# Ledger of designs, part 53: VH-VL binders against q9nrl2r1430to1533

Target 1, 104 residues: q9nrl2r1430to1533
Amino acid sequence: GGVHELSAFEQLVVELVRHDDSWPFLKLVSKIQVPDYYDIIKKPIALNIIREKVNKCEYKLASEFIDDIELMFSNCFEYNPRNTSEAKAGTRLQAFFHIQAQKL

## First folded at step 22 (VH-VL)

Design n3r
Fold by OpenDDE, look of step 23:
Structure n3r (fold): chain C 104 residues (1-104), chain A 123 residues (1-123), chain B 107 residues (1-107)
Amino acid sequence: as target 1 above (104 residues)
Amino acid sequence: QVQLQESGPGLVKPSQTLSLTCTVSGYSISSGYYWHWIRQHPGKGLEWIGSIHRSGDTDYNPSLKSLVTISADTSKNQFSLKLSSVTAADTAVYYCARTDYEWGSFRFGLDVWGQGTTVTVSS
Amino acid sequence: DIQMTQSPSSVSASVGDRVTITCKASQSIRTYVAWYQQKPGKAPEPLIYDASSLQSGVPSRFSGSGSGTDFTLTISSLQPEDFATYYCQQWYATPYTFGQGTKLEIK
């Protein structure tokens, strides 16, 4: 991707991290707190990982960046029932992301 | 200093709608994570009624028989509770409370409470 | 709904005693538990959040621990002002249910 796109990815990640509903997504899920998480979720991902990929210019297309963000949310909704605090946060954060992603 | 204060009628007739307002001072409700209503029937424990997120997203206790509606008015820095078709079972002290967010961490808990307001459902 | 089974329902203790109150969740709820203290005629006051984090202004004799299904509130050395009713609450899923309460009385 171009310099402009890379900057847009960086900015969007910053906005996601700063969002108050980012707390379930800042880092990978703790195996200690959720022992069976990695038995269910096969492609774990978090905002810190995505940020690192952005910084390393691993995203050549906006679609690749979006795919990782969507995977992050997909994992959340796959593991967490709708009434959980994580799922609720994820729902709001995803909505925010979809609005911001229109700028990409 | 963050303060919450409940207000509304202390007496409601059966089948009517209970309406309460929580006025927040010293803090913008648009900055809070969750705003909650909790009640306590006389001599009983605490019961979570529902919450509203600063985005307007609401959650209600499905165990309540009355229809619950929680709304927020950022212009007044208030959020409100409505319970429809109340019965004697809705007689309680009603509390509003806050859950705040610290960057990077959801603080699981009610860190600020109102003093509570007594609502009696009676003919 | 997630049930929070709090025990004991009541306990008598003396000043200086070590007191332990427990809450057992009907399912794993990570560390998403808060504890509150309520005195008669007053609103509940926060003690612990996220299972083990002490709220600002709360004396260090209060502590919380636990994860998964078993949670504990401990008062290391009971003071006269600590006689009250205590509640746990889970924040894992709605409805955010409370324990039934523990009344701590003076022996």
Scores: ipSAE 0.900, ipTM 0.951, lowest interface PAE 0.4, mean pLDDT 95
Fold by OpenDDE, fold request of step 24:
Structure n3r (fold): chain C 104 residues (1-104), chain A 123 residues (1-123), chain B 107 residues (1-107)
Amino acid sequence: as target 1 above (104 residues)
Amino acid sequence: QVQLQESGPGLVKPSQTLSLTCTVSGYSISSGYYWHWIRQHPGKGLEWIGSIHRSGDTDYNPSLKSLVTISADTSKNQFSLKLSSVTAADTAVYYCARTDYEWGSFRFGLDVWGQGTTVTVSS
Amino acid sequence: DIQMTQSPSSVSASVGDRVTITCKASQSIRTYVAWYQQKPGKAPEPLIYDASSLQSGVPSRFSGSGSGTDFTLTISSLQPEDFATYYCQQWYATPYTFGQGTKLEIK
């Protein structure tokens, strides 16, 4: 990917992190707080990990970056019922992401 | 300082619609995370009625028999509650309240309350 | 719905006493619990958020603890102004249910 594309990924991650509904996604889920999480979710990911991958230029295509973000949301909805605070936040954040991702 | 104030009729007849408004001052509704309605039947505990997120998304308590509608008017910095087809069971003190967000940490709780308004359902 | 079973329903205590109130959730709810104080004829006031975080302006004699299913509100040394009714509330999932309340009365 080019310099401009990398900058776009960085900017989008910043916008996601600053969003008020980012709180479930900033870091990996704590195994202490949720003991069975990693028995269910096999590909855990969070915004701090995605940000690190961006900083290391690990995304060569926009599709790869988008796939990781979508995985993050997929994990949330797989583990959390729709009426949970995490799922509600995830739904709103994903909608925001889909709008912003069109700029990539 | 953030202040919430409930307003509406204190008396409603059975089968009518209860309508209340919460006026927020010192803070923009658009900046809040959740805005809530809570009620308390005489001599009883607290009951969560529903909430509206600043995005417009709403959540309602399914245990309520009445149809619940919560809406927000950002131009007036108000949000409202409507309960349809009320009965004596809807007699209560009604509170509006706020849940705020601190970056990186969702502060789970109601940090600002209105003073409450008494609504009596009687023929 | 998630049930918050609060205990005791009432307790009599004296000034200076240590008081403990408990809420038990019907399922694991992480640390998503708040506590409130309500005096007669007044609106509830916030005490604790996220199970153990003290709200601004609340005296340090109040503290919250717990995670998963068991949560506790503690008043280390009861003061005259602390006689009131206390409620817990869960924020894990809608509806955001309250405990039944604990009335703290003077002995």
Scores: ipSAE 0.907, ipTM 0.955, lowest interface PAE 0.4, mean pLDDT 95
Fold by ESMFold2, fold request of step 24:
Structure n3r (fold): chain C 104 residues (1-104), chain A 123 residues (1-123), chain B 107 residues (1-107)
Amino acid sequence: as target 1 above (104 residues)
Amino acid sequence: QVQLQESGPGLVKPSQTLSLTCTVSGYSISSGYYWHWIRQHPGKGLEWIGSIHRSGDTDYNPSLKSLVTISADTSKNQFSLKLSSVTAADTAVYYCARTDYEWGSFRFGLDVWGQGTTVTVSS
Amino acid sequence: DIQMTQSPSSVSASVGDRVTITCKASQSIRTYVAWYQQKPGKAPEPLIYDASSLQSGVPSRFSGSGSGTDFTLTISSLQPEDFATYYCQQWYATPYTFGQGTKLEIK
């Protein structure tokens, strides 16, 4: 929404990117490396795209920002079984996000 | 340089608890990403037992669920394995090992290993 | 559990030979494969992570390739110190299973 919220969104995204478990979420999943991903996931999103949207002031409401981040995690858990390295990273990063999002 | 060293009894009786400790030197255990226990059974090869993440989260081989506990003691720079109710099938060389982290990449693997300790389960 | 099947179980080769060892996963595991070398009486040592990335200090005659289910470890020109047992391990999902090993022997 406002200018102050956009600064908070940027800081939160930076903290997510720096987290140890951000590695699955930094960029969109490669179709070359994971050919069937886009057969299953129809609304792909990643931290670099979310960060770009924050920088371009594309989020009008905090809920839109939160929805994109939660979409990123739900895509992870939809595609990846919970015992996978990706899903374990997603679980930890999502827990970190929920703590940080309380500050919004 | 990072060194890992296993310690514990080499002989354990059936039904007892196997306890092993991995002492880490030249590196803070808090700086690692995952710490693992691996065993090598004669004729079966290598088996991953479980790991502890720097957050304290543990993952265990489902074949050993409820029998295994992995824990870390940051003040001693050690992590430990406890395996309950052992049988002869648990006779193996036990290794501790590290997975380190490189931001932005998938670097899972066992980049540092201990020397291994032989544990025999026998009456 | 994801099964990792190595081929061959053993191979005899001469110094200077090119040797290829394969590892097949029972399901797609992306590129999440590591390779290890183990000498008798010693702990395994890392060679490759993420299917094709060399661990630090590993000679460039070692290379890895593959994605999905089929992975290879290649030694381009075998040296005397390369006679060992080689293991693959998948890192896609717990339990992080190993292949059964490939013993590379001098002929």
Scores: ipSAE 0.744, ipTM 0.903, lowest interface PAE 0.7, mean pLDDT 92
Fold by ESMFold2, look of step 23:
Structure n3r (fold): chain C 104 residues (1-104), chain A 123 residues (1-123), chain B 107 residues (1-107)
Amino acid sequence: as target 1 above (104 residues)
Amino acid sequence: QVQLQESGPGLVKPSQTLSLTCTVSGYSISSGYYWHWIRQHPGKGLEWIGSIHRSGDTDYNPSLKSLVTISADTSKNQFSLKLSSVTAADTAVYYCARTDYEWGSFRFGLDVWGQGTTVTVSS
Amino acid sequence: DIQMTQSPSSVSASVGDRVTITCKASQSIRTYVAWYQQKPGKAPEPLIYDASSLQSGVPSRFSGSGSGTDFTLTISSLQPEDFATYYCQQWYATPYTFGQGTKLEIK
């Protein structure tokens, strides 16, 4: 806990949102546009939801925050083959996340 | 006003390496999102050859993957194509092109193209 | 590889006509389609990205629609400068394949 950890989580999620490969992850995948997504992905999550959880102080440990971010990428790679534009963006954003997460 | 211009030899012998350069003016190559090479065969449609991302990562058409290299030189504001072991089938008009960036949007497409350069592979 | 099949391969039309061109993907590609116009001896020019979004400077008589596998480019009232070849291209997955083209000719 504490104020310092919450500021670090907020700063990291802001950096992820600002990244130019964030476009697939800003909000939940549309069921209308991708009807089978929620048949395959059982624990959907996106940056807007993670940011809201940070704002509501729902993460008690850094590991919980990191787990949600990694779940977001895992969902991307489970649903999307690696040659897709979505998965390529996910690969780059995940690499960026790993660099930034060293600062936690 | 961003402009792309292809340059390189118009005639290449079979088995040699085709080498083309795209010179970008009015825009920094490092500010772009993706830079692409496209070709158009005589009387046929368009074929995506490959691209280079601003990070330096490349993607190639699998049909050409072992034969193609795309690279960028930010100091010259250029990116290049090398295609090895060419045959007559590589005769085409070659284009360089850009994918622009817009935060939060899927904006993939070729929004700026070069004028094209004709490459003939002949003995 | 994802195949993009355009229909028709050619169409004859008069100035003022409404024309539709269809592009069908061999699998679902969401809305990740771009459209281009190419005149003889010239590079293609962008018209539409993301199935329905107009590129800057493209006249509003051009519109795009579709999602999944079926996509349409519509020109609501043909102008003399619209006689050209039109291509779709998918951006869902590499290789980023093009349709084979639709030639729009004056009647």
Scores: ipSAE 0.760, ipTM 0.906, lowest interface PAE 0.7, mean pLDDT 92
Fold by ESMFold2, look of step 22:
Structure n3r (fold): chain C 104 residues (1-104), chain A 123 residues (1-123), chain B 107 residues (1-107)
Amino acid sequence: as target 1 above (104 residues)
Amino acid sequence: QVQLQESGPGLVKPSQTLSLTCTVSGYSISSGYYWHWIRQHPGKGLEWIGSIHRSGDTDYNPSLKSLVTISADTSKNQFSLKLSSVTAADTAVYYCARTDYEWGSFRFGLDVWGQGTTVTVSS
Amino acid sequence: DIQMTQSPSSVSASVGDRVTITCKASQSIRTYVAWYQQKPGKAPEPLIYDASSLQSGVPSRFSGSGSGTDFTLTISSLQPEDFATYYCQQWYATPYTFGQGTKLEIK
């Protein structure tokens, strides 16, 4: 939507990137390091891609932005069992996101 | 420079609660990523007991989860272990340890350890 | 639980030797392995994190490698201070299990 909303999306993405549990989500998962990832996850996404979409004004609605971030977490929980370090980080970052997203 | 020091009783009777405290100096406990308790049984290897994340979330070894509690007190710069209903099998050297954070990297590991405290469970 | 099978249980070697210690995970754990050195009467000390990254202050004769299930710690030229027990530990999933240790003894 408007300039106000795009600034809010940028600020929220920056806060997610700076969070100490962002490490699994900064870039797309490497197919070399995790060979079966793209067999299981069909809509891969990461914070660097979401940030680029914000920078290019590709989100027309706040719901589209929120959907991409929730997709990022959904992918994490689909691929990673709950007792994994990735899933634990995802759980905490998602909780942080939900708090910050109330400001949208 | 970060230092970790375990404290608590060296001798505990069976069925009692083992209570240990790790005092952190030279570093704020709230700045750490994870704080852990590890033990080493006589003549055996190392066992992860559990950890507390800087958010307060805890993770426990499932073999101990009903018996173990880990907590933190940021005002005292300490975190603690309680292990209830101890037996001779809980005789070990107990260590506290830190996992520190580097943005953008997976740095899980125990980068700082306490000196260890010996706990004997005996009547 | 993820089992970390460490081999050998002990090794006798001479100063200057190249020593390799292995750690095998019961399932794929990416690169989420740390290595520690422990001398008698002392706490373990960190050597390696993330399978191959050297902790600060650790001599360059130590190196780690591996991904998935098979991991190695290598000491390229054994020094007198390297006689110790070595442990791997996985950080992929709780409980964060250790290998049983490898005692490196002077021949």
Scores: ipSAE 0.758, ipTM 0.904, lowest interface PAE 0.6, mean pLDDT 92

Design n3r
Fold by ESMFold2, fold request of step 24:
Structure n3r (fold): chain C 104 residues (1-104), chain A 123 residues (1-123), chain B 107 residues (1-107)
Amino acid sequence: as target 1 above (104 residues)
Amino acid sequence: QVQLQESGPGLVKPSQTLSLTCTVSGYSISSGYYWHWIRQHPGKGLEWIGSIHRSGDTDYNPSLKSLVTISADTSKNQFSLKLSSVTAADTAVYYCARTDYEWGSFRFGLDVWGQGTTVTVSS
Amino acid sequence: DIQMTQSPSSVSASVGDRVTITCKASQSIRTYVAWYQQKPGKAPEPLIYDASSLQSGVPSRFSGSGSGTDFTLTISSLQPEDFATYYCQQWYATPYTFGQGTKLEIK
């Protein structure tokens, strides 16, 4: 965890947010729109929450940061069948993340 | 102003491959989010054939998956449909269409359509 | 595949009438519905995306609503140019299926 690593986490999160396929992951899923989501997904997380945790220095290890990002994708694939628009976006954004994460 | 124009044969024999091209003008195809092929059978409703994402990933209607290929050529600003082993059931008006991108919004829909091209499959 | 069932199959109405067309999905699809208008011999034109958002340039007499499985398109005061066939389409999952259409005719 040094200063350069925290800057790298912020830069990576910014790249994820700017990506075309970030739209399902920007904020937590609305319980009003998707009433059963929180019955199925026990550890909800989204990019705005991850970015806040980076800014508050809540990640002590790179593995903790990576784990939250992977949890975000795992939640997407658990709730959404493969042929959904949300799962397709998740697949592409995860692939992008894996390429960018090699820089950490 | 974005315009889409379908081109290809109007008459195709059974068992042949149907090849259609959508030429995009006034807009770079690499700037679009998804590019689609849609067809409409005589006197019937609309059927989504498939799409190509700007990354090159494709999605096809499962009823056509083994018979359909969609590809893009960014240098020609075109994308194409190939449908193999056609039968009379493939007689339809074929449309190309766009889904555009707006950051942070779910804007899925077909916001620009070509004029359509009629394809008849007959001996 | 997600089935989209439109009702009614046809409507006969007069200029100035309010018309409602419904579309029912075979499963919950959130708000991921678009609506189109098609006149004979023409390509469809977009009206509504995301269940209720009006496409640019579409008159305000058109509106959409719904979430989950039940969706409606409403035309508040019919104009002569509104006589056409209307389609819904779901965007939740491939294949991105259309409803069978609703033909709106002059009474």
Scores: ipSAE 0.760, ipTM 0.906, lowest interface PAE 0.6, mean pLDDT 92
Fold by OpenDDE, look of step 22:
Structure n3r (fold): chain C 104 residues (1-104), chain A 123 residues (1-123), chain B 107 residues (1-107)
Amino acid sequence: as target 1 above (104 residues)
Amino acid sequence: QVQLQESGPGLVKPSQTLSLTCTVSGYSISSGYYWHWIRQHPGKGLEWIGSIHRSGDTDYNPSLKSLVTISADTSKNQFSLKLSSVTAADTAVYYCARTDYEWGSFRFGLDVWGQGTTVTVSS
Amino acid sequence: DIQMTQSPSSVSASVGDRVTITCKASQSIRTYVAWYQQKPGKAPEPLIYDASSLQSGVPSRFSGSGSGTDFTLTISSLQPEDFATYYCQQWYATPYTFGQGTKLEIK
């Protein structure tokens, strides 16, 4: 049920945060460090925001949760070329996520 | 303490393959974020050759003429460099180095270096 | 590739001087910059990571600053052991390029 699903989301977020390639995704991108980021990315999201939504039970379906995680990765790949450190980390983290998401 | 040590032949003939090994002690290579090879031609600056991530993903400098291959052997706590078809331009001091990871933070930099090993490409 | 233009190529200074070395990136690279010190015949040693974080064991007279395209390494009061060649390096994208180096010589 809902409690079980919530627990699964919580656990997956914990695993993503603890992953060594989570560093680009822990918080929203700094506008100071990346001044044009929010001119390009219109739906910014990060693991801390997703975690908060999980804690508030805002995800009613697994698909909603997955959509936010995928949005986080799509934002990364939209803004960052493939040879950047963020994109490389994102690629590895997304692969990890896809494996873990099969359990949802 | 963490220590890195390069090893391999100091002399390689042109068109042959340069092979070096970096032996890591005091730290498991499986715990490191990136493991790197850097070289320095005599009297010149530093050049990044390539890296291997703990996952096995590799990145190479596309500017190098030689084919670069970096691999890791966790059982020996070593990682290696191979440069194929070397020329005199590959004569340099070769360094292995580490980039470590702390939870929640990626430290951008090479925090531990080997002493370096000189490789001369000559007939 | 991202170019790291380091300046000056060489500088002469005296013990006690304040020394500033600059590295300019060909594009914005956030704070993904490291600085190294290399003495003749020895391997480079780390000084700064993430543009402004001091590596463990490095004297506090060394400091790094900058974000975007302009980065600076500063030695507040030069000591005899600080005469060496310094390099910046970017970690924003592969290949992880270095500056051409700055040789700090005794005046």
Scores: ipSAE 0.900, ipTM 0.952, lowest interface PAE 0.4, mean pLDDT 95
Fold by OpenDDE, fold request of step 24:
Structure n3r (fold): chain C 104 residues (1-104), chain A 123 residues (1-123), chain B 107 residues (1-107)
Amino acid sequence: as target 1 above (104 residues)
Amino acid sequence: QVQLQESGPGLVKPSQTLSLTCTVSGYSISSGYYWHWIRQHPGKGLEWIGSIHRSGDTDYNPSLKSLVTISADTSKNQFSLKLSSVTAADTAVYYCARTDYEWGSFRFGLDVWGQGTTVTVSS
Amino acid sequence: DIQMTQSPSSVSASVGDRVTITCKASQSIRTYVAWYQQKPGKAPEPLIYDASSLQSGVPSRFSGSGSGTDFTLTISSLQPEDFATYYCQQWYATPYTFGQGTKLEIK
């Protein structure tokens, strides 16, 4: 069960990373490009961090994994207005995630 | 080689619907990130009309007075523009264009353009 | 909407000159800027994407720079074929607005 679940998390992260709308989420937001980002977003997270947590077996429950992914999207929508390219990408990627997460 | 070609009536009467089609060759529209319509009024600058993402999501310029509709037909490898209730202000050269995706990065720009098609709105 | 203000609106220069065109955004737009060249009666052609990335096939005398609100297109040594109108465009948010253009003409 645990090993199978871990593989499922790994596979889902791979699919998210390969998605064409993953570009805002591959790594943490640059403080250089977005100086005020970390003044607003208190729990920053990105796909590379989530991948590391998966590899380290830090997710014991699917809900924990899902929570981090949802946090990633929540951060995006909190900081970025809906008409931004990041928010648009996030919306599509989240929809993709929700479909794939049904397999967990 | 990726090529885009606009087609449609060059003359439209006021209050009618402007309809254009962009035919893409050498590349599947399903592989592109965004597909765009841009126009240029005579002697003026460029104006972004709207876009359609490969997923079917659309975005339109809210500054346009006419109702904008962009759609895609993957079976024909085409995407289209409809502009309702046109006026003389819609007279322009209309371009279709592509934004491609580079893994890990959104290629912010229009990297392939059609040659443009002139549309005149006149009674 | 995000406003992109180009300067100058027109510029006269000679072959061999260094030319710089500026685009100022009404708000911070990161590096989400593209530049285009348009010659009379022709479709625009891409020059730069993501503020500083040179499009394939574009001569190296063209370069882009900037982030936040201030962006520049530079032609290091103007060639005869470079006389044209140039446009910037932002890709931060819809509508993806263009600058008003800069006409580069021969002195």
Scores: ipSAE 0.908, ipTM 0.956, lowest interface PAE 0.4, mean pLDDT 95

